# Designs tried in a protein design chat: VH-VL binders against q0atu2. Part 199

Target 1, 119 residues: q0atu2
Amino acid sequence: MLDKKARIRTSREYRNVFEKGKRLSGRFLIIYYVENALDNNRFGFITNKKIGMAVIRNRIKRQLRAIVREYQGQVKNKHDIVLVARAGIGKSSFEGMEKDYIAIMKKAGLFARNANKID

## First folded at step 8 (VH-VL)

Design vc43 (framework fv_recibokibart)
Fold by ESMFold2-Fast, scan of step 8:
Structure vc43 (fold): chain C 119 residues (1-119), chain A 121 residues (1-121), chain B 108 residues (1-108)
Amino acid sequence: as target 1 above (119 residues)
Amino acid sequence: QVQLVQSGAEVKKPGASVKVSCKASGYTFTDYYMHWAKQAPGQGLEWIGEINPDWGDTNYNQKFQGRVTMTRDTSISTAYMELSRLRSDDTAVYYCARATYYWSFDAFDIWGQGTLVTVSS
Amino acid sequence: QIVLTQSPGTLSLSPGERATLSCRASQSVSSKYLHWYQQKPGQAPRLWIYDASSRATGIPDRFSGSGSGTDFTLTISRLEPEDFATYYCQQYESSPYTFGQGTKLEIK
């Protein structure tokens, strides 16, 4: 689980990201993102039942939190980012999900200076 | 059809805790935030807090911070609000209400029927 | 926090009359985050107007909402007996989300 400070917690803050943010789609994930006025990044997640049964959804939720936490230091500061899991994510591997996250964050220009060259 | 059904009335002594439930049906439980509001006898509505039912993230009105805890059980589409260290001025009807957070108006469009909590010695 | 002040607190009118209910915010609220609810005794509140001016499903045309910034109004063009209730405005602009204290519509 991410630190409370690094989470989008309120319904109003989610709405702000969807209204003002940019959208980028990957294979398993869609991100919506906007610059914030804080000194840190915040992450939100949307994981609907279209992904699969509770066992699959719970696995995906744990893996997404682990991936975001692992790479949080590489994300350019002062952004609110919402990850929306696509239906096909339920059949992905951890590695596949991780690679999709890295690819979309790079394409969005959200990884810090040296992250753009990660293979 | 969409509905929220709350647990029944409670009578508690000062210092006790109460846990109110709100069972959702007719929609995808995780697609809407669940909010809780208080209405003291003859008074208006006061917002207590909200919970993201998918991820469990909460946000509380500072007036209730430290005494309120919101949780949910996704397997039975039920949200809970627990209020601790009860005082006489916690006597009120407590409502749950849903609000969408991404695709339409951010209003409380569906409400539970309310749960009367009476705190008396 | 944003404070919503409703006026009048009580409005006594007869069926057939026009009712105008005011909601004033202590700071600017976007119209899309200002909502109105109707509540009758012993019942839960019911969404009545959302986004300052949009009628919820099933709400009669005699009800209209308007306003922006800090001043919002709920208007009932021709009161019917079933309209006598308490009306609350609510803001969703910033946490904590707040309600006005309510305006009670009474017969006569």
Scores: ipSAE 0.621, ipTM 0.848, lowest interface PAE 1.3, mean pLDDT 89

Design vc44 (framework fv_recibokibart)
Fold by ESMFold2-Fast, scan of step 8:
Structure vc44 (fold): chain C 119 residues (1-119), chain A 121 residues (1-121), chain B 108 residues (1-108)
Amino acid sequence: as target 1 above (119 residues)
Amino acid sequence: QVQLVQSGAEVKKPGASVKVSCKASGYTFTDYYMHWAKQAPGQGLEWIGEINPDWGDTNYNQKFQGRVTMTRDTSISTAYMELSRLRSDDTAVYYCARALYYWSFDAFDIWGQGTLVTVSS
Amino acid sequence: QIVLTQSPGTLSLSPGERATLSCRASQSVSSKYLHWYQQKPGQAPRLWIYDASSRATGIPDRFSGSGSGTDFTLTISRLEPEDFATYYCQQYESSPYTFGQGTKLEIK
């Protein structure tokens, strides 16, 4: 569960990110991201039937929320970020998704220099 | 064929609640936001709110905030709008409509046939 | 919220005539977020023009949309009997996504 203010809720806000944002692809995830005029970050998510059955999609949704929550404090402030799950994510481990997320966010320049996983 | 099919007409007493359904077919349900609009007899269209059918996030027009609840069931590609504490001025045709949120157009390209809700005492 | 004002409220014309319908916004709306819908009595609205000027699938070329900022126009170059309906503009620039009050195209 993310804080309501940390979520992209409206279709217009998603449209803004896709239209004006930058795109970066990872192994299991694609991100679209744009700087916002707020004092906080907002996250949106897209998952589709290509991922697999409902039980697989529900697991992926739960795990993506957990990963984003765990690392939200390390994300550079003032960004709207949409995560798009690729078809292959259904076969990934939690660790695999987490590593992909960190790699993409670092490549995008959205993680602070000291953004490391704490055991 | 792409279509949205809504539940049938309802007659309710003031203070009651009504739940209207909108069943989608012919497209990927989670790729389009579902919107709801109100049209009182002889009047124009009024936007009520929207729901992200994949994640369930909602956004409501402040005029209906506190009385409207939007939900969906992805297993049957169906969206729901529940309006509570009904008043006589809630008498209207209610429409669902889809909108793509990552494409070149975000217009309401497909609409349900409408559901007449009559509130009378 | 952005208020859309349509004028005239009712436009009485005959087949063969030109129709010009106006939609004015209370604040600036990007043309890509201004859409027009046609509605006939007893029917759901139908998307007619999107992104201010693009015709929806199947819409005849006698229909054209134009405008930017706060002033938008829907034009029908030569009215056919099936064109008599109510037309609504809508903005998607910001929530709540509002509609104009409609312009009713009336025969005679």
Scores: ipSAE 0.655, ipTM 0.857, lowest interface PAE 1.2, mean pLDDT 89

Design vc45 (framework fv_recibokibart)
Fold by ESMFold2-Fast, scan of step 8:
Structure vc45 (fold): chain C 119 residues (1-119), chain A 121 residues (1-121), chain B 108 residues (1-108)
Amino acid sequence: as target 1 above (119 residues)
Amino acid sequence: QVQLVQSGAEVKKPGASVKVSCKASGYTFTDYYMHWAKQAPGQGLEWIGEINPDWGDTNYNQKFQGRVTMTRDTSISTAYMELSRLRSDDTAVYYCARAKFYWSFDAFDIWGQGTLVTVSS
Amino acid sequence: QIVLTQSPGTLSLSPGERATLSCRASQSVSSKYLHWYQQKPGQAPRLWIYDASSRATGIPDRFSGSGSGTDFTLTISRLEPEDFATYYCQQYESSPYTFGQGTKLEIK
């Protein structure tokens, strides 16, 4: 569960990230990201039925929230970041999804070089 | 055929709550934000709020904050708007409408038929 | 919040005439976030023009939208009887998303 302050909540804010943001693709995730004028990061998520059945989609949603929450302290402040789940994410493990997230965030320059789980 | 079908008219007493439904069909329910708007008799449109049907995130117009709650049930492609502590000036037609939030445009391209809510003693 | 002011409030014209409807914003609105809706009595609003100038599906080419910044216009080149309705502009630039008060186009 991310704090309300850390969530992209409005449709207009999602649109801003897609229009002005940079894009980076991983194995299971695509991120769109843009610097914001706030003092905190905000995360949004895009999933769809192509991921799989409801049971699989609910698992993916739960795992994505957990991963983002766990590593939120390592993300450079002042960014709006939207995670788009690719169809293949339905067949991923938690560890595989976590590794993909860390890899794409590091490649985007949004993570510290030796990013570890926030404790 | 893309449609939004709303629940029927309601008559409520001051202080009660009303819950209006909006059932979507003909498109992927989770790909569009669902918005709600109010139109008092003889007046213009007023935006109430929006919900992300996939993730459940909501954003409300401050004027209705604390009295409005938006929810959805993805298994039946239905969105809900509940307005509590009803007052006489809540008498209005309430509309649901969808809007894309990624890709092309954010306009309200499909609207429900409206639900008349009357608040009277 | 961004306030949208439409003028005139009521426009009385005859079929065949040209109609010009104004929408002014209290602060700048990107054209891609300015939309127009048509509403007839007893009906839900219908999307008419999106992104300031793009016609929605099925909308006749006699309708055109224009404008940028704070000044937007909906023009109907030659009124048909079915065009008499109330028109609302709407901004999606910032929350809360707002509508103008409407311009009622009525038969003279």
Scores: ipSAE 0.756, ipTM 0.886, lowest interface PAE 0.8, mean pLDDT 90

Design vc46 (framework fv_recibokibart)
Fold by ESMFold2-Fast, scan of step 8:
Structure vc46 (fold): chain C 119 residues (1-119), chain A 121 residues (1-121), chain B 108 residues (1-108)
Amino acid sequence: as target 1 above (119 residues)
Amino acid sequence: QVQLVQSGAEVKKPGASVKVSCKASGYTFTDYYMHWAKQAPGQGLEWIGEINPDWGDTNYNQKFQGRVTMTRDTSISTAYMELSRLRSDDTAVYYCARAKYLWSFDAFDIWGQGTLVTVSS
Amino acid sequence: QIVLTQSPGTLSLSPGERATLSCRASQSVSSKYLHWYQQKPGQAPRLWIYDASSRATGIPDRFSGSGSGTDFTLTISRLEPEDFATYYCQQYESSPYTFGQGTKLEIK
């Protein structure tokens, strides 16, 4: 479970990220991201009905939380980041989503280019 | 047609709890935050809180924190607001309203018809 | 919390006149997060103006919104009988999202 403090919880915070943030697209994910005035990172998630039925969407939600949680320590501090799942994510593997996430975060400059999964 | 339909009027005793429902139709339930507002008789509007229907994250006005709980059931596109330990000054019409938070303005563009909650001894 | 103060509390006018309703914020509110609602007795509020100046769907062009920072205005250029209602401004700049106390527009 991603800690409450690390979640974007309010509609206004999502609006801020979409309005002021930068956008970067990957294969299965799109991220919107903006620097915040806090002492920590916050993550938000957008899933769409086009991903698939509830069983598929719930799996994707669980897996995205796990990936974000695992790589929290690699993310540059003080950012609000929203992950938007693209329709094709429903047919991806866990490893495929993880690789896409790492690639996007590195390209955005939010990860070190040689960052590895934390044990 | 986009609609929010709320449950009917309730009469409660002080100390009881009330749970108001708000059923959404005509749009994708999880694409809009659901908000709740209070309007006491002859008074203005007061925001109570919001819920992300997709992820369940909530944010409450401090005035109601500890007494309010917001939930949703995505299988029936219904949001709920439960207010506990009712007092006479909780007598009010309670409204649900949606707000688009994705790629657009975040005004309350569609409102439920309101639910009158009366707290009396 | 951001406090919104509306003035006047009650505005008595006749059809055909111009109405100007004020909303003042205790701290700066971006225009994108200032909205106006109309409410008639026994009815739910209805979105009227969003993002300070954009008319909601179906709202007549005699209604206009303006302002920025702490001072916002709703103007009705030529009042029609159906315009007599209570108008609320609302800020979405920061939680808790707040409403003004309302301006009741009543027929003279």
Scores: ipSAE 0.758, ipTM 0.891, lowest interface PAE 0.8, mean pLDDT 91

Design vc47 (framework fv_recibokibart)
Fold by ESMFold2-Fast, scan of step 8:
Structure vc47 (fold): chain C 119 residues (1-119), chain A 121 residues (1-121), chain B 108 residues (1-108)
Amino acid sequence: as target 1 above (119 residues)
Amino acid sequence: QVQLVQSGAEVKKPGASVKVSCKASGYTFTDYYMHWAKQAPGQGLEWIGEINPDWGDTNYNQKFQGRVTMTRDTSISTAYMELSRLRSDDTAVYYCARAKYIWSFDAFDIWGQGTLVTVSS
Amino acid sequence: QIVLTQSPGTLSLSPGERATLSCRASQSVSSKYLHWYQQKPGQAPRLWIYDASSRATGIPDRFSGSGSGTDFTLTISRLEPEDFATYYCQQYESSPYTFGQGTKLEIK
């Protein structure tokens, strides 16, 4: 589970991200994101019935939490980010979902630069 | 048909706890936040808090924080509100109501019928 | 928190008259987050107007909502007997979400 401080908890905050945020689509994920006035990042998640039965949705929810937590330290600070699972995510592998997340976050400019890479 | 059906009236003594249920039907339970509101006899409406039924995240009105707990069971599309350390001024009708939070916010478009909680010695 | 003040507290009118109900916010509220509910005795509130001016499904066109910023109005152009009820405005601009104290519309 992400720390409570790292979660979008209110319906109004979800509305803020959808209303004012930028949208970027990947293969299995869509992100909506907006800069916040806090000292930390907050993540929200949206899954829907078109993903599949409860067993599939629960697996996707566990995997998304694990991926977001694993890469939490690479995300540029002061953002509210909502991840929306696309219908096709139910057929994805963990690796496929992880690759999509990394790609979309990099494209959005939300990942911190790797200080160990030399151009 | 979209409905929210609440549990029946309760009579409690001061200091007790009460747990009210709100069973949803006719829609995807996890697509709408569930809100709870209080209405004391002859008074107006007061918002208590909200819960994300998909992920379980909650947000409470500070006035009730420390005494209210909201939970849900997605397998039976039911939300719960528990109020502890009951006082006489907790006597009220308690309502659940849904609000859409994905893409376009919808107002409290569907309400439960209300649950009367009476706190008396 | 945002305080919503409704006026008048009670409005006594006859069928056929025009009713104007006011809701004033202590801070600016986007019209997208201002809603109105009707409640009759012994019943749950019912969504009446959402996003300050949009009528909910099934609500007659004699009802209209307007306003922005801190001043919002619910207008009933020609009262029918079934319109006598209590009306609440509600803001969803910021938590805690709040309701006005209500305007009771009663038969004169």
Scores: ipSAE 0.789, ipTM 0.899, lowest interface PAE 0.7, mean pLDDT 90

Design vc48 (framework fv_recibokibart)
Fold by ESMFold2-Fast, scan of step 8:
Structure vc48 (fold): chain C 119 residues (1-119), chain A 121 residues (1-121), chain B 108 residues (1-108)
Amino acid sequence: as target 1 above (119 residues)
Amino acid sequence: QVQLVQSGAEVKKPGASVKVSCKASGYTFTDYYMHWAKQAPGQGLEWIGEINPDWGDTNYNQKFQGRVTMTRDTSISTAYMELSRLRSDDTAVYYCARAKYYYSFDAFDIWGQGTLVTVSS
Amino acid sequence: QIVLTQSPGTLSLSPGERATLSCRASQSVSSKYLHWYQQKPGQAPRLWIYDASSRATGIPDRFSGSGSGTDFTLTISRLEPEDFATYYCQQYESSPYTFGQGTKLEIK
């Protein structure tokens, strides 16, 4: 769903974010983030079996992509950001995930002013 | 027991396509990128590309871009590499190998046994 | 593309001798992204040394890796018969990930 330029596609790029990035935990999400040398943001995602069965994980994957896509214009340029889904995310609502994402991104200083769309 | 088991040898004509499978067992399939490498007879190893088995994102060596397609089926822990428009210089043993991309080292620690693909007319 | 050049291409030695295998990169590679593999005829490659200097599980302590930047070395302090194989270095610093052409260690 995110266009090719906005995704972390290589294993090495994921590794760079985990090694050099900062970590911030929310209720349902953890983000790892680092500045990049590009003119755009890139997003990566990690889900694991602790979330639940395939049907639940696939729903979470679709919803996370939708949330990131919706707010991509609010994210300060020049960052690689990896979202790690916590086990409890399987019981979250779409609105709950969205609010958690916005809160984490604001706390990390990654959202531009007036980026909160949950109001 | 962690292992990668590949499909059997294939003989193809020039212009055909081949699809090689790599079935993972003994670990969480989605925790490791799956890589593919080529080894022509008597030659060294050449990296073809990688796939994120959880999300399906791929990254291909430019040399194979446009002819290679990597996919996976998480329900059966199996990765696939399809190479199209085969040429005689595609004759090689093809390997799959895993690499952990978070929380651990990134080396290719487990390899499939290899699949010999012969392209001849 | 980072090119890895291994030298020598073939190294002929006897059991009991010391072997030194070189891997040079066309540009800087972090030690944590330089790995070595052993391959015997008819077999898949096997991880031997990772992160330039860490032995993979089960690899004898006669094997050591060292180096940084553009120059990396695999050393075998005292060759055993089972050590005669082809060794490949590999970089994971930058895509496309590349292998050296290999050093074939053969019995003299």
Scores: ipSAE 0.719, ipTM 0.875, lowest interface PAE 1.0, mean pLDDT 90

Design vc49 (framework fv_recibokibart)
Fold by ESMFold2-Fast, scan of step 8:
Structure vc49 (fold): chain C 119 residues (1-119), chain A 121 residues (1-121), chain B 108 residues (1-108)
Amino acid sequence: as target 1 above (119 residues)
Amino acid sequence: QVQLVQSGAEVKKPGASVKVSCKASGYTFTDYYMHWAKQAPGQGLEWIGEINPDWGDTNYNQKFQGRVTMTRDTSISTAYMELSRLRSDDTAVYYCARAKYYFSFDAFDIWGQGTLVTVSS
Amino acid sequence: QIVLTQSPGTLSLSPGERATLSCRASQSVSSKYLHWYQQKPGQAPRLWIYDASSRATGIPDRFSGSGSGTDFTLTISRLEPEDFATYYCQQYESSPYTFGQGTKLEIK
């Protein structure tokens, strides 16, 4: 589970990301991302009916949060990032989603090269 | 058919709490924020707050913060607004309304029918 | 908070006339975040115009919205009896999201 401060909380904050953010598409995920005025990252998640029934959408939500939480330390600070699940994500494995997330975040330039080093 | 159906009218004494429900149908409950608004008799609309039905994150108008609590139950597509320590000036019709928070207009396009809450001794 | 001021507070007109309703914001509001609602007595508000100028589904073309920045207008080109109601503007630019006090359109 992500810390409350690491989540996009208000509807207007989601709209800010979609309005001003950059868009990058992967195989199963689309990300929208914009720099924020905070010193931490915030994540939002969008799943829609095209993914499948509620059981599938809830599974995808849990798995995406787990992936984001696992790699949270590698993400460059000061970003609001919204992950939008594409229709095909319901057929993906956890490993497939994880690989797609890493690929997209690297392509966006959002991963720090040495995120696991202590300052 | 997209619809928001609210619980029935309530009569409460000063100092009590009231919990109003708003049941959504005809759409994916988690795709829209749920907002709540107050309308005192003969007065205009006042925004109380919003809840993200997916994560449960809330944002309240400072005027109501400390007395209002918004929750939801995704298994039954229902949002709740609880207002505590009721005063006579809390007498009003309370509305729930949905707003899409991604990829389209953010207006309150569907409203509940309203719940009259009367606070009197 | 952004304060929305509507004018006039009450507008008395007859069917067939043109109505012009004003909404002024205390600070700039993007057109994408200004909306209008119609409310009749005893009923919930209904979305009427969104994004300052787009008509909601089913709203007749005699209704138009315009404006940007701090000055927004709702116009009804030729009033019908069913148009007499209270109209509220609303901003979604920043929290707390606020409504104007309303303009009551009443029959003379």
Scores: ipSAE 0.668, ipTM 0.848, lowest interface PAE 0.9, mean pLDDT 90

Design vc5 (framework fv_recibokibart)
Fold by ESMFold2-Fast, scan of step 8:
Structure vc5 (fold): chain C 119 residues (1-119), chain A 121 residues (1-121), chain B 108 residues (1-108)
Amino acid sequence: as target 1 above (119 residues)
Amino acid sequence: QVQLVQSGAEVKKPGASVKVSCKASGYTFYDYYMHWAKQAPGQGLEWIGEINPDWGDTNYNQKFQGRVTMTRDTSISTAYMELSRLRSDDTAVYYCARAKYYWSFDAFDIWGQGTLVTVSS
Amino acid sequence: QIVLTQSPGTLSLSPGERATLSCRASQSVSSKYLHWYQQKPGQAPRLWIYDASSRATGIPDRFSGSGSGTDFTLTISRLEPEDFATYYCQQYESSPYTFGQGTKLEIK
């Protein structure tokens, strides 16, 4: 799980990202993102009932946290980013979600070009 | 059909803890933050804190920080507010209220009926 | 913390009169994040005006909200008996979210 500093915690901060942020859609994910005035990135997550039953939703939530945490160091500093899971995400594999995340982050200009490079 | 139903009145001794529940129905529980507010007898409203019902992230008013804990159970669409180390000035009606946090206005559009907590020796 | 100061604290009027309720913020609040609630004795607050000027569902057109920056107003053009209640303004601009102390509208 991401630590407290790396999470969007307040409803007002979520509202700010949706109101002021840019939007990019992938296959399974949509991101909303805006530059913040902090020294770190913060992530928020939106999952909804359309994803599936609680078992599926809980799996998706765990996998999204794991993916975001894995690539945290490659995200350009000072951004608030909200990931919105699309209904179809419930049928995706972990690898499929990961590839979609990398693709949309690169398209947004939030990732270094070699984000998936093993180091 | 959208409603928030709170647990019943409580009488507690100083130093005790109280846990108030707020059961949501008629809407998607995860789409709205749940907020809690305090209203002492004859006084105005004071915001205590908020919780993201989907992810469990919380944010508390510093005045209550260290004494308040907010949780939720998504399986029964219920939010909880626990206040510890109760004092006489915690005697109040406590309200839960929802607020949309994406796409629409963020006002407290639906409120629970309130829970009277009396702290007496 | 943003402090909201409402005035007057109590307003005594008769049905048919115009009421003007003020809410002043200690720092600037976007109109999108200023809301008004009505509360009657023994009842929960009810959303009345949101985003400074938009009436909530079912609220009569005699109610209007206005203002920006630090000065906001709730106006009732022609008071009806059911309008006598306490009105609270609230800001959602920054945490902690705060309420004014309320204006009690009472029958003269």
Scores: ipSAE 0.790, ipTM 0.898, lowest interface PAE 0.7, mean pLDDT 91

Design vc50 (framework fv_recibokibart)
Fold by ESMFold2-Fast, scan of step 8:
Structure vc50 (fold): chain C 119 residues (1-119), chain A 121 residues (1-121), chain B 108 residues (1-108)
Amino acid sequence: as target 1 above (119 residues)
Amino acid sequence: QVQLVQSGAEVKKPGASVKVSCKASGYTFTDYYMHWAKQAPGQGLEWIGEINPDWGDTNYNQKFQGRVTMTRDTSISTAYMELSRLRSDDTAVYYCARAKYYWTFDAFDIWGQGTLVTVSS
Amino acid sequence: QIVLTQSPGTLSLSPGERATLSCRASQSVSSKYLHWYQQKPGQAPRLWIYDASSRATGIPDRFSGSGSGTDFTLTISRLEPEDFATYYCQQYESSPYTFGQGTKLEIK
């Protein structure tokens, strides 16, 4: 349940992130990210049929939304971030996806400095 | 072959709702935004809105906000546009069209054949 | 919203002549987000030129697009009978995505 304000909703906004954004690849996820001129962060998601059948895709979509929502407060303000699911994500665990997300976001410098000392 | 096939012509009374379908084939339905456009008789094209078929996120032209609802069913690769509280000036041909939103250009490269909606008493 | 104004509204020419169609935007539009469509009566629009200057698949080389900022042009170097149609420019720079009112090419 990400608030509408926290979602990339238009095709043009996705295009902006892919054209101007930086790219960082993890094990199960790729992120594209760019600074925005808004008061908040916005997240977009790309899944594809290569990750598996509908049951698997729906599980991955639900789990990605849950992970992003849980860590929303730790993300540096004013970014548009698109998460692209890699084909192998269909066989990942929730814990595996969560760890990959945290690692990628930290490596990208998108998590607040010293905010994740519990890891 | 890539194609978008729309539902047939509709005749509606003022105040009614109409729901137009657009069935996609020949490509991965969730890789392209689906857009809808209106063309009144003898007039130009007017963009109504767009939907992300994978996630269901929508964005509507303010002119139609509150009267238009866009949905999709990924199991049958079909997008829908519902327009409510119909008025005489809603008489038009309605088109669906796809647009790639990452990787390449975002032009409307494939269009449905159009659905004529007539609003009359 | 960005308003696209096409001129002329109607252009009457003969086969073999050159046609120049203008599209002016009320504010700057990146060439990557300016597209042209052709429409004949009773038919759906067809993508003709994308990214201001790239011809869509199957479009003959007598068609060319150019421009940047607020001024864009579609040129047809030597009109053929099948080219007589209405042409629309469209911007994808910002939502709501808008079309020009169209230029109708008609036989003189």
Scores: ipSAE 0.734, ipTM 0.881, lowest interface PAE 0.9, mean pLDDT 90

